# VH-VL binders against b7kms5, part 86

Target 1, 80 residues: b7kms5
Amino acid sequence: DTFETVRNTIRIESEVDESLRQLCHEERITKETWLEAAYLYLCEKPEELAQVIQLAQERLSQRKAIADYKRAKTMQERFL
Key: E = the ipSAE of ESMFold2; O = the ipSAE of OpenDDE; V2 = 0.75 times the mean of E and O plus 0.25 times the DockQ between their complexes.

## First folded at step 5 (VH-VL)

Design ga21 (framework fv_miptenalimab; at its last look DockQ between E and O 0.06; V2 from the best seeds 0.00; counts 0 for: pae E 15.8 > 2, placed apart)
Fold by ESMFold2-Fast, scan of step 5:
Structure ga21 (fold): chain C 80 residues (1-80), chain A 124 residues (1-124), chain B 107 residues (1-107)
Amino acid sequence: as target 1 above (80 residues)
Amino acid sequence: QVTLVESGGGVVQPGRSLRLSCAFSGFSLSTSGVSVGWIRQAPGKGLEWVALIDYDDDKRYNPALKSRFTISRDNSKNTLYLQMNSLRAEDTAVYFCARTSFYDSSGLRYFDLWGQGTTVTVSS
Amino acid sequence: DIQMTQSPSFLSASVGDRVSITCRASQGIRSYLAWYQQKPGKAPKLLIYAASTLQSGVPDRFSGSGSGTDFTLTISSLQPEDFATYYCQQLYSYPWTFGQGTKLEIK
């Protein structure tokens, strides 16, 4: 059947992207279909879904720390 | 010259509530990238993370404690709080406050400064 | 939750010895691991973060190694002030969890 789709632009860690790209190439799938499949699978696995959410929360915290670090560094560069 | 000083510990009966405080000096709790939180240690046992609060008030809890414990801060007093409700014997521990801060481009946060702890004894 | 297992739980050693303490995660945590030192009656002190990065002010006789599931803290030449309990912590996923500790005692 025809799928109604939405286009997203997502930024992910380069190491993760490289690994995922290699996996997709080896298995002959796309990042889009991997993401859809992963979400659908995890929705049927409550314990695994909870673990993924906890990992996502920590990764979000890490990204926030990185963003804060970069802002502070930019401010320091302004003052030399 | 950064210091963290905990207070509010003591002996309390099971089922009651207690609020711990941690006074910070030498840095601001509203500093971008700073997170502060609580780690506890039962007598003769290891460390257990309790809760964390970011400079922008985002909160994270140990799921085992989330229903009974609330973390908060007052930037004007530069003080961190832990509200502990429905206390149980297994909550008996030294409660440490600690900070994390952004350090490098990896985004890892680590507990780089700790207070000396305040003792909570839940006794029937 | 990610379980952190330290071995040994207790270690007896002499001043000048090279000692290693291990920490094993129940799943891969990349290099998102920290080591803390705690002396009796005192707060823990950060020694190493990111598995192998030495915290400022910590003597270089301390080193960390490992990635994924298996990690080691090494003290190249044990000093009297190093007798303490050591804890590992994973920072890979919430909730953050610690190992049960390794108590290093004088032989």
Scores: ipSAE 0.312, ipTM 0.834, lowest interface PAE 3.2, mean pLDDT 88
Fold by OpenDDE, look of step 6:
Structure ga21 (fold): chain C 80 residues (1-80), chain A 124 residues (1-124), chain B 107 residues (1-107)
Amino acid sequence: as target 1 above (80 residues)
Amino acid sequence: QVTLVESGGGVVQPGRSLRLSCAFSGFSLSTSGVSVGWIRQAPGKGLEWVALIDYDDDKRYNPALKSRFTISRDNSKNTLYLQMNSLRAEDTAVYFCARTSFYDSSGLRYFDLWGQGTTVTVSS
Amino acid sequence: DIQMTQSPSFLSASVGDRVSITCRASQGIRSYLAWYQQKPGKAPKLLIYAASTLQSGVPDRFSGSGSGTDFTLTISSLQPEDFATYYCQQLYSYPWTFGQGTKLEIK
């Protein structure tokens, strides 16, 4: 068997990132392995996975809204 | 002046379909950051979230209703729709359309503007 | 799903009273909580968002507090127009859910 990794960048909300970093440090794991493990665990837990997806969807919507708010504010400052 | 006006409600038999409309005035559905959705309220009962469509046309549904209800919008008409299929007695309710907006950098969306609702009655 | 439980379901009070309505979430929702007011035959009206931020145009006798699982809506001095049904709503995750409501009646 081969173990191949994919290089990517994951941006995490600051408060969540801080908490996650602390946890990973205490447990001597990495955020990457945490995410892998969490996903694998959830794949065996369909109800829990659904809940995580629902939460993730809302968080994504919030990120979008934040970005749009910043853009809107910038526009208002420009034209008012 | 911003207004939301629901229409399309009525009395229907179980198993039938009905499409609700919500006409928006005073703002465009295509406005960035604006989401719109439906909330219903059965007679004498509380509020139940039905569905949401955001400014990017991303749709979210109450899982209990997803298989039967479809949310959509027509930006050219500035109108929101709710297609309801296979209606049941428990779908009897006042259906409100509402807008969500953000007022700060938190990205939180909350229903800050509501229509007066349209009544749907499902009965044999 | 996240369940929102309001307490009490019914509340009787008099004009001038200080009243509090509580809302408990079945799990932590941080500050992703809104309060609405609804009068008979009318649509709900947003009062508080982000647990404690007063919506524009809402009298400052209304206030919200709490985070995590326990939240409170407080009316410092009831006015005649405040007798209505109040709902909390969590916006932490889909599906968005409401409390069952608290009907505030005149004593």
Scores: ipSAE 0.117, ipTM 0.796, lowest interface PAE 2.6, mean pLDDT 91
Fold by ESMFold2, look of step 6:
Structure ga21 (fold): chain C 80 residues (1-80), chain A 124 residues (1-124), chain B 107 residues (1-107)
Amino acid sequence: as target 1 above (80 residues)
Amino acid sequence: QVTLVESGGGVVQPGRSLRLSCAFSGFSLSTSGVSVGWIRQAPGKGLEWVALIDYDDDKRYNPALKSRFTISRDNSKNTLYLQMNSLRAEDTAVYFCARTSFYDSSGLRYFDLWGQGTTVTVSS
Amino acid sequence: DIQMTQSPSFLSASVGDRVSITCRASQGIRSYLAWYQQKPGKAPKLLIYAASTLQSGVPDRFSGSGSGTDFTLTISSLQPEDFATYYCQQLYSYPWTFGQGTKLEIK
């Protein structure tokens, strides 16, 4: 029996990535197995999953706002 | 005006090397959330993704090309590079540089700006 | 690698026609798909991203639909400037692969 896997690319904030990489190193696990385990664990905990989703929505909004701001600022500077 | 201009193409013999350049104007390669890369198109054929480098220097390659091609950038010159070694006839193509950035909150990226391309011909 | 297969490879149509081009992925790619238009001697131009979102400046006669493995680009009323080659691209996993292209020509 084999698991079918899919290769994905994820961009993580530098400070968060550093902390996660250190945790994975200390616990001798991979980032991939940590992500899978975290998701599977939260699937059984609806209240905690909801809290994670709220935080994810906030971070997603912040990342979009930063990207839109930087894009708009670059365009404005070119036309000044 | 935001532009991408490729250069460094030409005619070379098999086994030789070339370095392509892509000069960016109107935005900085260090802009957060922006990635730049190379796509090629052989004569009369479709598009093939070659490589990508993001603003924090994370690099990705087409596995078929990874052993021979190296992507890099010089932020002080606002320039993207593709080093192509051990060139083969099948590497004959127009090479485009292209930009992508985050367009939605999920962090997905799409090639929204392309250069005009530079032609590499590998011929004995 | 995820294989992207476009259908048809070649399409002949008249101005004013409604045209659909399909793109099939060998695995599920959710909605991580883009459509590009390319005219001879020119670079590709992004039309649609995230399977169905129209890029700014693209006429609304272009639309995209689908998720998972089956995707469709539709041009509701073909214009003279729409005769070109169309490519889909998955951006779900590396390497980011393109379909083989669909050449749309004047009948």
Scores: ipSAE 0.000, ipTM 0.609, lowest interface PAE 15.8, mean pLDDT 84
ESMFold2 (binder alone), look of step 6: mean pLDDT 90; pTM 0.934

Design ga22 (framework fv_miptenalimab)
Fold by ESMFold2-Fast, scan of step 5:
Structure ga22 (fold): chain C 80 residues (1-80), chain A 124 residues (1-124), chain B 107 residues (1-107)
Amino acid sequence: as target 1 above (80 residues)
Amino acid sequence: QVTLVESGGGVVQPGRSLRLSCAFSGFSLSTSGVSVGWIRQAPGKGLEWVALIDYDDDKRYNPALKSRFTISRDNSKNTLYLQMNSLRAEDTAVYFCARTSFYDSSGIKYFDLWGQGTTVTVSS
Amino acid sequence: DIQMTQSPSFLSASVGDRVSITCRASQGIRSYLAWYQQKPGKAPKLLIYAASTLQSGVPDRFSGSGSGTDFTLTISSLQPEDFATYYCQQLYSYPWTFGQGTKLEIK
């Protein structure tokens, strides 16, 4: 194979990771190739890509809210 | 002890603009993790989400309304706004402001606190 | 957009009855579903979030179940104050969408 690759480090929800690992095992593919295939497929489907982006925006907002809540609680308990 | 009070509704002609306000007491709009927004309900119809703004000023809109409506806030007044432009008859509704909370570590959101609504009637 | 369909749209029942209303999503939404109660001229009131978690202060005769695409709100032993319109909402993906509502009225 002659593909040039780059190494990415990403952090995802553990439940999602477990589900994706199971899918990859059952279908005999890797997380790397699934991610590449999913992105390439969605780039050819603008309406589906838009739906995925909307879900990603909600998940980002969700993570931010949890992180901010934890930070505020820590400051209240430790520094006030 | 925590309240949301909407104001600014009324009767307006098509094509005009109107700004709604929602005054909050008992919590700060700048509080980490707080998101507030607007939900509307046309006479005899169901609920439609309009827009959301979080404490970091990140804004989300119903795509059907984004071109005509703008959500904003004034933290010094603890007030949420909805600027409504190019009003149409189908914008006739009761407009509720509401706060989102999220469920613990899961981050699943829900509207836990609502104002009583302000009525907007667009008629010619 | 994710479409939320409630069934039935109208339900007639008597005090003491067990009633259930269903909410179906056009695609999987995991447990990102809330139920609200609305009385005439009033704002909606949160009953249940995360599909099955009862909001503080809501009577335990209300319960929610389901995940993915099919969800149910159940009221055991219906009380006079429960006659209202009920809405489900998905908060899984923007834009957030509501069901059309189920109007529960006295028989």
Scores: ipSAE 0.027, ipTM 0.778, lowest interface PAE 6.9, mean pLDDT 88

Design ga23 (framework fv_miptenalimab; at its last look DockQ between E and O 0.02; V2 from the best seeds 0.00; counts 0 for: pae E 15.6 > 2, placed apart)
Fold by OpenDDE, look of step 6:
Structure ga23 (fold): chain C 80 residues (1-80), chain A 124 residues (1-124), chain B 107 residues (1-107)
Amino acid sequence: as target 1 above (80 residues)
Amino acid sequence: QVTLVESGGGVVQPGRSLRLSCAFSGFSLSTSGVSVGWIRQAPGKGLEWVALIDYDDDKRYNPALKSRFTISRDNSKNTLYLQMNSLRAEDTAVYFCARTSFYDSSGLKYFDLWGQGTTVTVSS
Amino acid sequence: DIQMTQSPSFLSASVGDRVSITCRASQGIRSYLAWYQQKPGKAPKLLIYAASTLQSGVPDRFSGSGSGTDFTLTISSLQPEDFATYYCQQLYSRPWTFGQGTKLEIK
């Protein structure tokens, strides 16, 4: 009943992580097995997978924008 | 899918107060890293920026309105508010809430998503 | 405050036309300008930000140019869905201000 696993560091947005953690706790599962199950489920749902990918791309874009803003915010507030 | 839905608009007399709400869905107001704000549009007129809450909870106001308007948010409800006091006839407008999710290299915010607006009418 | 003046206030054109709307700032705002499209009864829609960057999902027939005080929104070939009111907005300094709008009507 053991699986070959790979350790990964996953950084999740704090509120999403908290919500997911709570769900996993209530359902007596782990975030890892949830992610595995979710991915496997979506692999059989091409339309839903496409939607999730789109959402993921949007969230990535937002993360990058936030990072850029944080780097520039102090400078902006000094001069503008 | 991300949506912004304003509510709380109505008809009020001058001098009264009104609180507008903007419910966000599809993203977390507190942790998505986006800023949100209000923009209003008087009937048949252009757009006027009212206020904004930065993702760091930094509040910015149109100086012309700062003394009467207060922007706030409830993260637990994923809702943005605009408290409007001492309302005047010139405050009559459609009030839009909007999200900023785009930043340029200078850190400027652009409103990329807007709600449908809620109408506020101030009249005797 | 920075005043934004659009020109023209009204514009009539036909499908397929190339049209340009200008926006002038009362002082230099570098490239800190956005363009929005608004249709009757609807919320504004972001078209261009940072003066010339096309918002995702916006057709490439829309383009923005300019820096400093003079900016231009161009629609290379008008489509039926492009008839609307357009606004510029400066984000150089608070309060962020909008132009008075340009209503693009069908000829």
Scores: ipSAE 0.016, ipTM 0.710, lowest interface PAE 7.3, mean pLDDT 89
Fold by ESMFold2, look of step 6:
Structure ga23 (fold): chain C 80 residues (1-80), chain A 124 residues (1-124), chain B 107 residues (1-107)
Amino acid sequence: as target 1 above (80 residues)
Amino acid sequence: QVTLVESGGGVVQPGRSLRLSCAFSGFSLSTSGVSVGWIRQAPGKGLEWVALIDYDDDKRYNPALKSRFTISRDNSKNTLYLQMNSLRAEDTAVYFCARTSFYDSSGLKYFDLWGQGTTVTVSS
Amino acid sequence: DIQMTQSPSFLSASVGDRVSITCRASQGIRSYLAWYQQKPGKAPKLLIYAASTLQSGVPDRFSGSGSGTDFTLTISSLQPEDFATYYCQQLYSRPWTFGQGTKLEIK
């Protein structure tokens, strides 16, 4: 009756992680059980899931743009 | 039994560098959901958090020390490191390594296991 | 940074006494507070986490209370091994700061 689990490595923006940690602590749940519950809840809500996916895509694009900017800035500084 | 043992302390001149090590036994540093880090205590003073590294290699620093100190780990050696550069007299302290444990609870971090400390003295 | 202020800085008491040590945060930290005991030449030892939860192996004469900004560590009947320095630490936001310490000594 033990659930099969997979170990994941994820990186979350520090302020979001701190907020999620506070929530999980106060509710006496774990970050992993919160993630599982959130996904299972949204599986039955296609329109709400689509909105979450859109937000996730926007955050992914922002993180990529910041990374590209940092690499370009480092290259400029080396050639100046 | 789980133990943490610091090493690499000593007397060093201002402006030089020093690397501290912390060896873990009875516990794998690669264990998911666990973080390890450093806290220091200057002679006769209180405690100051230095840095933390999560099981997925995410690193957090006390902002006052971030420019000079680097935390890292080597899971194959079960060892945590603190690289300290541009040392100053104010860095004189006992340096403790410590573990947080939050896997079975929510994401609250607290330091439930500490090493004995290693002494760093920055003087001429 | 969240400042943690302990009171008193020094406390003199006898074996068998009941003592309380307070810790005040400069802003709300909910229940994200730990208490540690430190003896000379030794590392700190975790006593209480989440403001009021007793760590495994810690005697039940130790207790913690409070939330928000005001917290109290209480020792109901002092034992000879309890004379030490006590620290609080907030774990609400980085840097995770400690109080300045309270030295509990023999009267």
Scores: ipSAE 0.000, ipTM 0.615, lowest interface PAE 15.6, mean pLDDT 84
Fold by ESMFold2-Fast, scan of step 5:
Structure ga23 (fold): chain C 80 residues (1-80), chain A 124 residues (1-124), chain B 107 residues (1-107)
Amino acid sequence: as target 1 above (80 residues)
Amino acid sequence: QVTLVESGGGVVQPGRSLRLSCAFSGFSLSTSGVSVGWIRQAPGKGLEWVALIDYDDDKRYNPALKSRFTISRDNSKNTLYLQMNSLRAEDTAVYFCARTSFYDSSGLKYFDLWGQGTTVTVSS
Amino acid sequence: DIQMTQSPSFLSASVGDRVSITCRASQGIRSYLAWYQQKPGKAPKLLIYAASTLQSGVPDRFSGSGSGTDFTLTISSLQPEDFATYYCQQLYSRPWTFGQGTKLEIK
């Protein structure tokens, strides 16, 4: 009654991590089990899963835009 | 001065197709970080986002419109397009093209420049 | 989809008045909100982004506040050119959605 597991390294926004750590502490669960439970729950809820995917796509686009901004700012400051 | 000029609107019958154009001057659509898109407004109603395209051709759509509408651009003509298929009466609106802010550290896509709009009327 | 509700839908005021328009999201959107101004027959103009950051070139009589679900646009002293329809937009999740608009009219 032991799960076979893999080890993953992920980077998430600091504010999200702080909030998630507080939730896990209060509820006596781990980030690993929260992630597993959230994914499993959403797989059984197609409409909610679609909403989460839309949010994830937006967050990915935001990260890309931030990277674009940093690149442009570096070029501008080096030239000026 | 940066300007956006829409064209291609008009009266069209239900079920038909129509292509809108937006000509940009004063900046290049191939500029790294720039995104351009379409927002529509039905008569007497509020604003509805339609679609957005990034400088690297990453496309985003309002899911309600994705099956019938296609966004594209031609960098050589510095022009944005919206291909609208299977038009319905509820597609009647003023269609605005707009640019998102691309020098913003937040990474959010708010619309900082807008064209004056082109009117599409879907009627018999 | 995230629903954006503005209050009031219609507001009458006089030049020199302080006015506030409220926008409420159906779920938390952090500070990912923008405010636009639209005059009859014209395109919208960006006023405020990230809930409280004033867009370059916009007069400082405009200010935004709020986070989460409740947001306010304030005009500290109305000018004649401020009579227009105002829209909020959430940028938290796709599809991006706008409020129904608040029409600010001369009393």
Scores: ipSAE 0.455, ipTM 0.870, lowest interface PAE 2.6, mean pLDDT 90
ESMFold2 (binder alone), look of step 6: mean pLDDT 90; pTM 0.923

Design ga24 (framework fv_miptenalimab)
Fold by ESMFold2-Fast, scan of step 5:
Structure ga24 (fold): chain C 80 residues (1-80), chain A 124 residues (1-124), chain B 107 residues (1-107)
Amino acid sequence: as target 1 above (80 residues)
Amino acid sequence: QVTLVESGGGVVQPGRSLRLSCAFSGFSLSTSGMSVGWIRQAPGKGLEWVALIDYDDDKRYNPALKSRFTISRDNSKNTLYLQMNSLRAEDTAVYFCARTSFYDSSGLKYFDLWGQGTTVTVSS
Amino acid sequence: DIQMTQSPSFLSASVGDRVSITCRASQGIRSYLAWYQQKPGKAPKLLIYAASTLQSGVPDRFSGSGSGTDFTLTISSLQPEDFATYYCQQLYRYPWTFGQGTKLEIK
C-alpha cells in the first residue's frame, strides 16, 4: 500500500546531484527511492557504513573550510 | 617570516612516552581556517600522516595511531604538541610539523609549510 | 584506507629530459590529489594541489594531470635541482594517504 512519508529539503554538491540524476534517469528510479535503498543497504553492512560515515565527516569538514576560505577571501579583497 | 621548529625527539625505549613540540611564528593557530599537523617518515620510507588539529580544536587522527597519540595546542605559546604513548620500534621516524592554509574554494587541507623535523628513535 | 601506488619507484634521467611519474588510487578520489618534492635530509615541498594547480613559486616546467584514479606529474625539461623523491597524496578521505614515492636520480 501507501507508505507514510516526510518531505525533506537537502542541499548537495552540484556535481554529485548531476551524477545522481543521470544514474536515476538511466536506471528508471527516483532520487527519493535511491536514498532510501542506499541507507537501508548500508545499515546491514557495518564495514561499508563506516566508510560512508568517514567520507561524510570529511565532506562536512570541507564545507566548514570552504566557509572559512570565503570569509578570508572577503577580508583580503577589502584593500586589494 | 613563517617558521615551524620541531623539538622533543630523541632515543627512547619501547613502551615509554615522549612529547614532541612544534613552535611556530609568523601566523596564529587561532586564525579561522588554520590547521597544523604531524607527518612522519621512517628511515628510508615514505610519508605517513599522523594527526591534524584545527583552529577550533577539532582533531583528526590516523586510525592506526589514534589510541596511542594525542595532538594538542597552546595558542598563547604558538606551540603544537604530539603526545606519544606506548612507543614501539615501528614509531622510529622523523616527525614533521606542517601547516595548512587557504589554496582554493574546495576547503582541502594542503601542507604548504613544513618544519625541519625532529628524529624519534625507539630502540631497546 | 585508500592505497596510493606510484610508478616507477625509481627513475634515472638526464638534465633536459621530459619525465613523467604516475600515481594510481585504489578508488576514485576526484581531483583531490597533491604532489610533493623531497630532497635528501629536508622536509617535503608542496608542488601541485587539486591534481593540476601549480603552487606559487613552483617552476612552470612542473605540471600535473589526471582525475579519478590515474594521475601524472610531468617535468618538461629536467633541471639539476629536480633530482629528488616525489610523493602524491590523496585528500578525498581520512586517513590521508601518500604514495610510496618515486626517486628521481641522475643517469
Scores: ipSAE 0.130, ipTM 0.798, lowest interface PAE 6.0, mean pLDDT 88

Design ga25 (framework fv_miptenalimab)
Fold by ESMFold2-Fast, scan of step 5:
Structure ga25 (fold): chain C 80 residues (1-80), chain A 124 residues (1-124), chain B 107 residues (1-107)
Amino acid sequence: as target 1 above (80 residues)
Amino acid sequence: QVTLVESGGGVVQPGRSLRLSCAFSGFSLSTSGMSVGWIRQAPGKGLEWVALIDWDDDKRYNPALKSRFTISRDNSKNTLYLQMNSLRAEDTAVYFCARTSFYDYSGLKYFDLWGQGTTVTVSS
Amino acid sequence: DIQMTQSPSFLSASVGDRVSITCRASQGIRSYLAWYQQKPGKAPKLLIYAASTLQSGVPDRFSGSGSGTDFTLTISSLQPEDFATYYCQQLYRYPWTFGQGTKLEIK
């Protein structure tokens, strides 16, 4: 192998992963190359990049709210 | 209610193998952003991280234990496993399973839910 | 591996006291630090994450501060249920490592 690469572990929603995997199978590409291509493409499209960042911020806020709720519930059960 | 319950501990002779189980209820091991793993504590000592498995099946190990221990999960049974091989006296400890919830802004994970622990004693 | 060192290892205090426990990392870990409380015979409980964020459901007398290599857990007014062993954990790099623990005992 002539490329320097890093292994990243990322967690995405099951529905998104299933959809992405189906796309990758149909187009004969890998999740790694799709991620690289998508990021590089968006870096040259400021308007589209801004929209993607907005969606990412919304999804992160949703995940944080769910995590905070679950942690509060678990801690309350343990302290009471 | 969400719970983690460990089992499989006991007294075992040096050089033998033992498999620990952790049964989850109230959440799915396939839940996006969820990681589950093992932390151990020798009698009178502090905490030592053993291994972690992510919802997407990626695994991380304490390098000191990687050659002898294997982490796995069965999503259909909502169960986490730790396969321990070539056990030594220094593996004597309470083994806790624990969950890390979703990432915060920084992508951090924290052990927010722990089981009661199962005791493993390695002695002749 | 990143080494986590807690100070003191033992702390004697009375109900109502303000106490602080420190944790030092052998290299910079930003704010990738958590604090746990463990009572004898029980599993640890998460108190603080991201160095200073209080876990929901944890009493507000607990607070965390610091970044980089030096961190502090403070209990503003000790309650009877606070006598326990406290551990810090770095989450910056694998392997994750814990401090040796600080045992908070009644004076």
Scores: ipSAE 0.000, ipTM 0.609, lowest interface PAE 16.0, mean pLDDT 84

Design ga26 (framework fv_miptenalimab)
Fold by ESMFold2-Fast, scan of step 5:
Structure ga26 (fold): chain C 80 residues (1-80), chain A 124 residues (1-124), chain B 107 residues (1-107)
Amino acid sequence: as target 1 above (80 residues)
Amino acid sequence: QVTLVESGGGVVQPGRSLRLSCAFSGFSLSTKGMSVGWIRQAPGKGLEWVALIDWDDDKRYNPALKSRFTISRDNSKNTLYLQMNSLRAEDTAVYFCARTSFYDSSGLKYFDLWGQGTTVTVSS
Amino acid sequence: DIQMTQSPSFLSASVGDRVSITCRASQGIRSYLAWYQQKPGKAPKLLIYAASTLQSGVPDRFSGSGSGTDFTLTISSLQPEDFATYYCQQLYRYPWTFGQGTKLEIK
């Protein structure tokens, strides 16, 4: 085969994964080709790419905040 | 603007049940990271935490009240509830609903927005 | 449960005075403490969180200090609207507990 590919392991929110999986099934494409197409499309649109990057930064901050809160909740609970 | 409005208070006899409601406007109770709860205050006394419910339905109770009180929410109505059973004279208080919507650097959340409260009087 | 004790329970002061209210925890709670202001017939209002961080919109005459077991809320120059009851709250362990309150009244 002429394509050089890389195997990646990514962890995403289950709701997002379920939605993407269903879209890929219905449209008869794969997660790999969706990711490639989406990135390439956004690279042609700098303003939209900037919006996506901002959303990604917001989602990363939210995940950290939720993880920190859950850790704090565990600390606040009585041990055992 | 975000508002919290309590309702359902009143005068009830000991041993009866009562359900309080808190209607939220300006934000969704299904918002990730959102926690809401109840704090009560007996006449002329201080504040006592009752219960808290997180966006993912995880609940925390004051152990003194857990056996008689249940916190719940209905996201479709954007409303928080407190079900109070086996009421006693000592449950007489103003019941406030409150939100915790931000995280500090330690992951703690604070009651940053409160309703005006609804009065529950348990009297025979 | 962690007991929170405030002192004094009542404080009489005049406009322009510097006043301090103390809150003591029965065990170490790090800086996991908040201060609230409550006016008669009204809901409490968050003033300070994480022991010393001022909530947005709160006048800078309010300040908080302390860590571990001993905490202080200071009002540098008392204004008429500051006459209220003040409560501390610990967030170190469940159940969350509040101090008994300090009522600040006109001298």
Scores: ipSAE 0.358, ipTM 0.791, lowest interface PAE 2.8, mean pLDDT 90

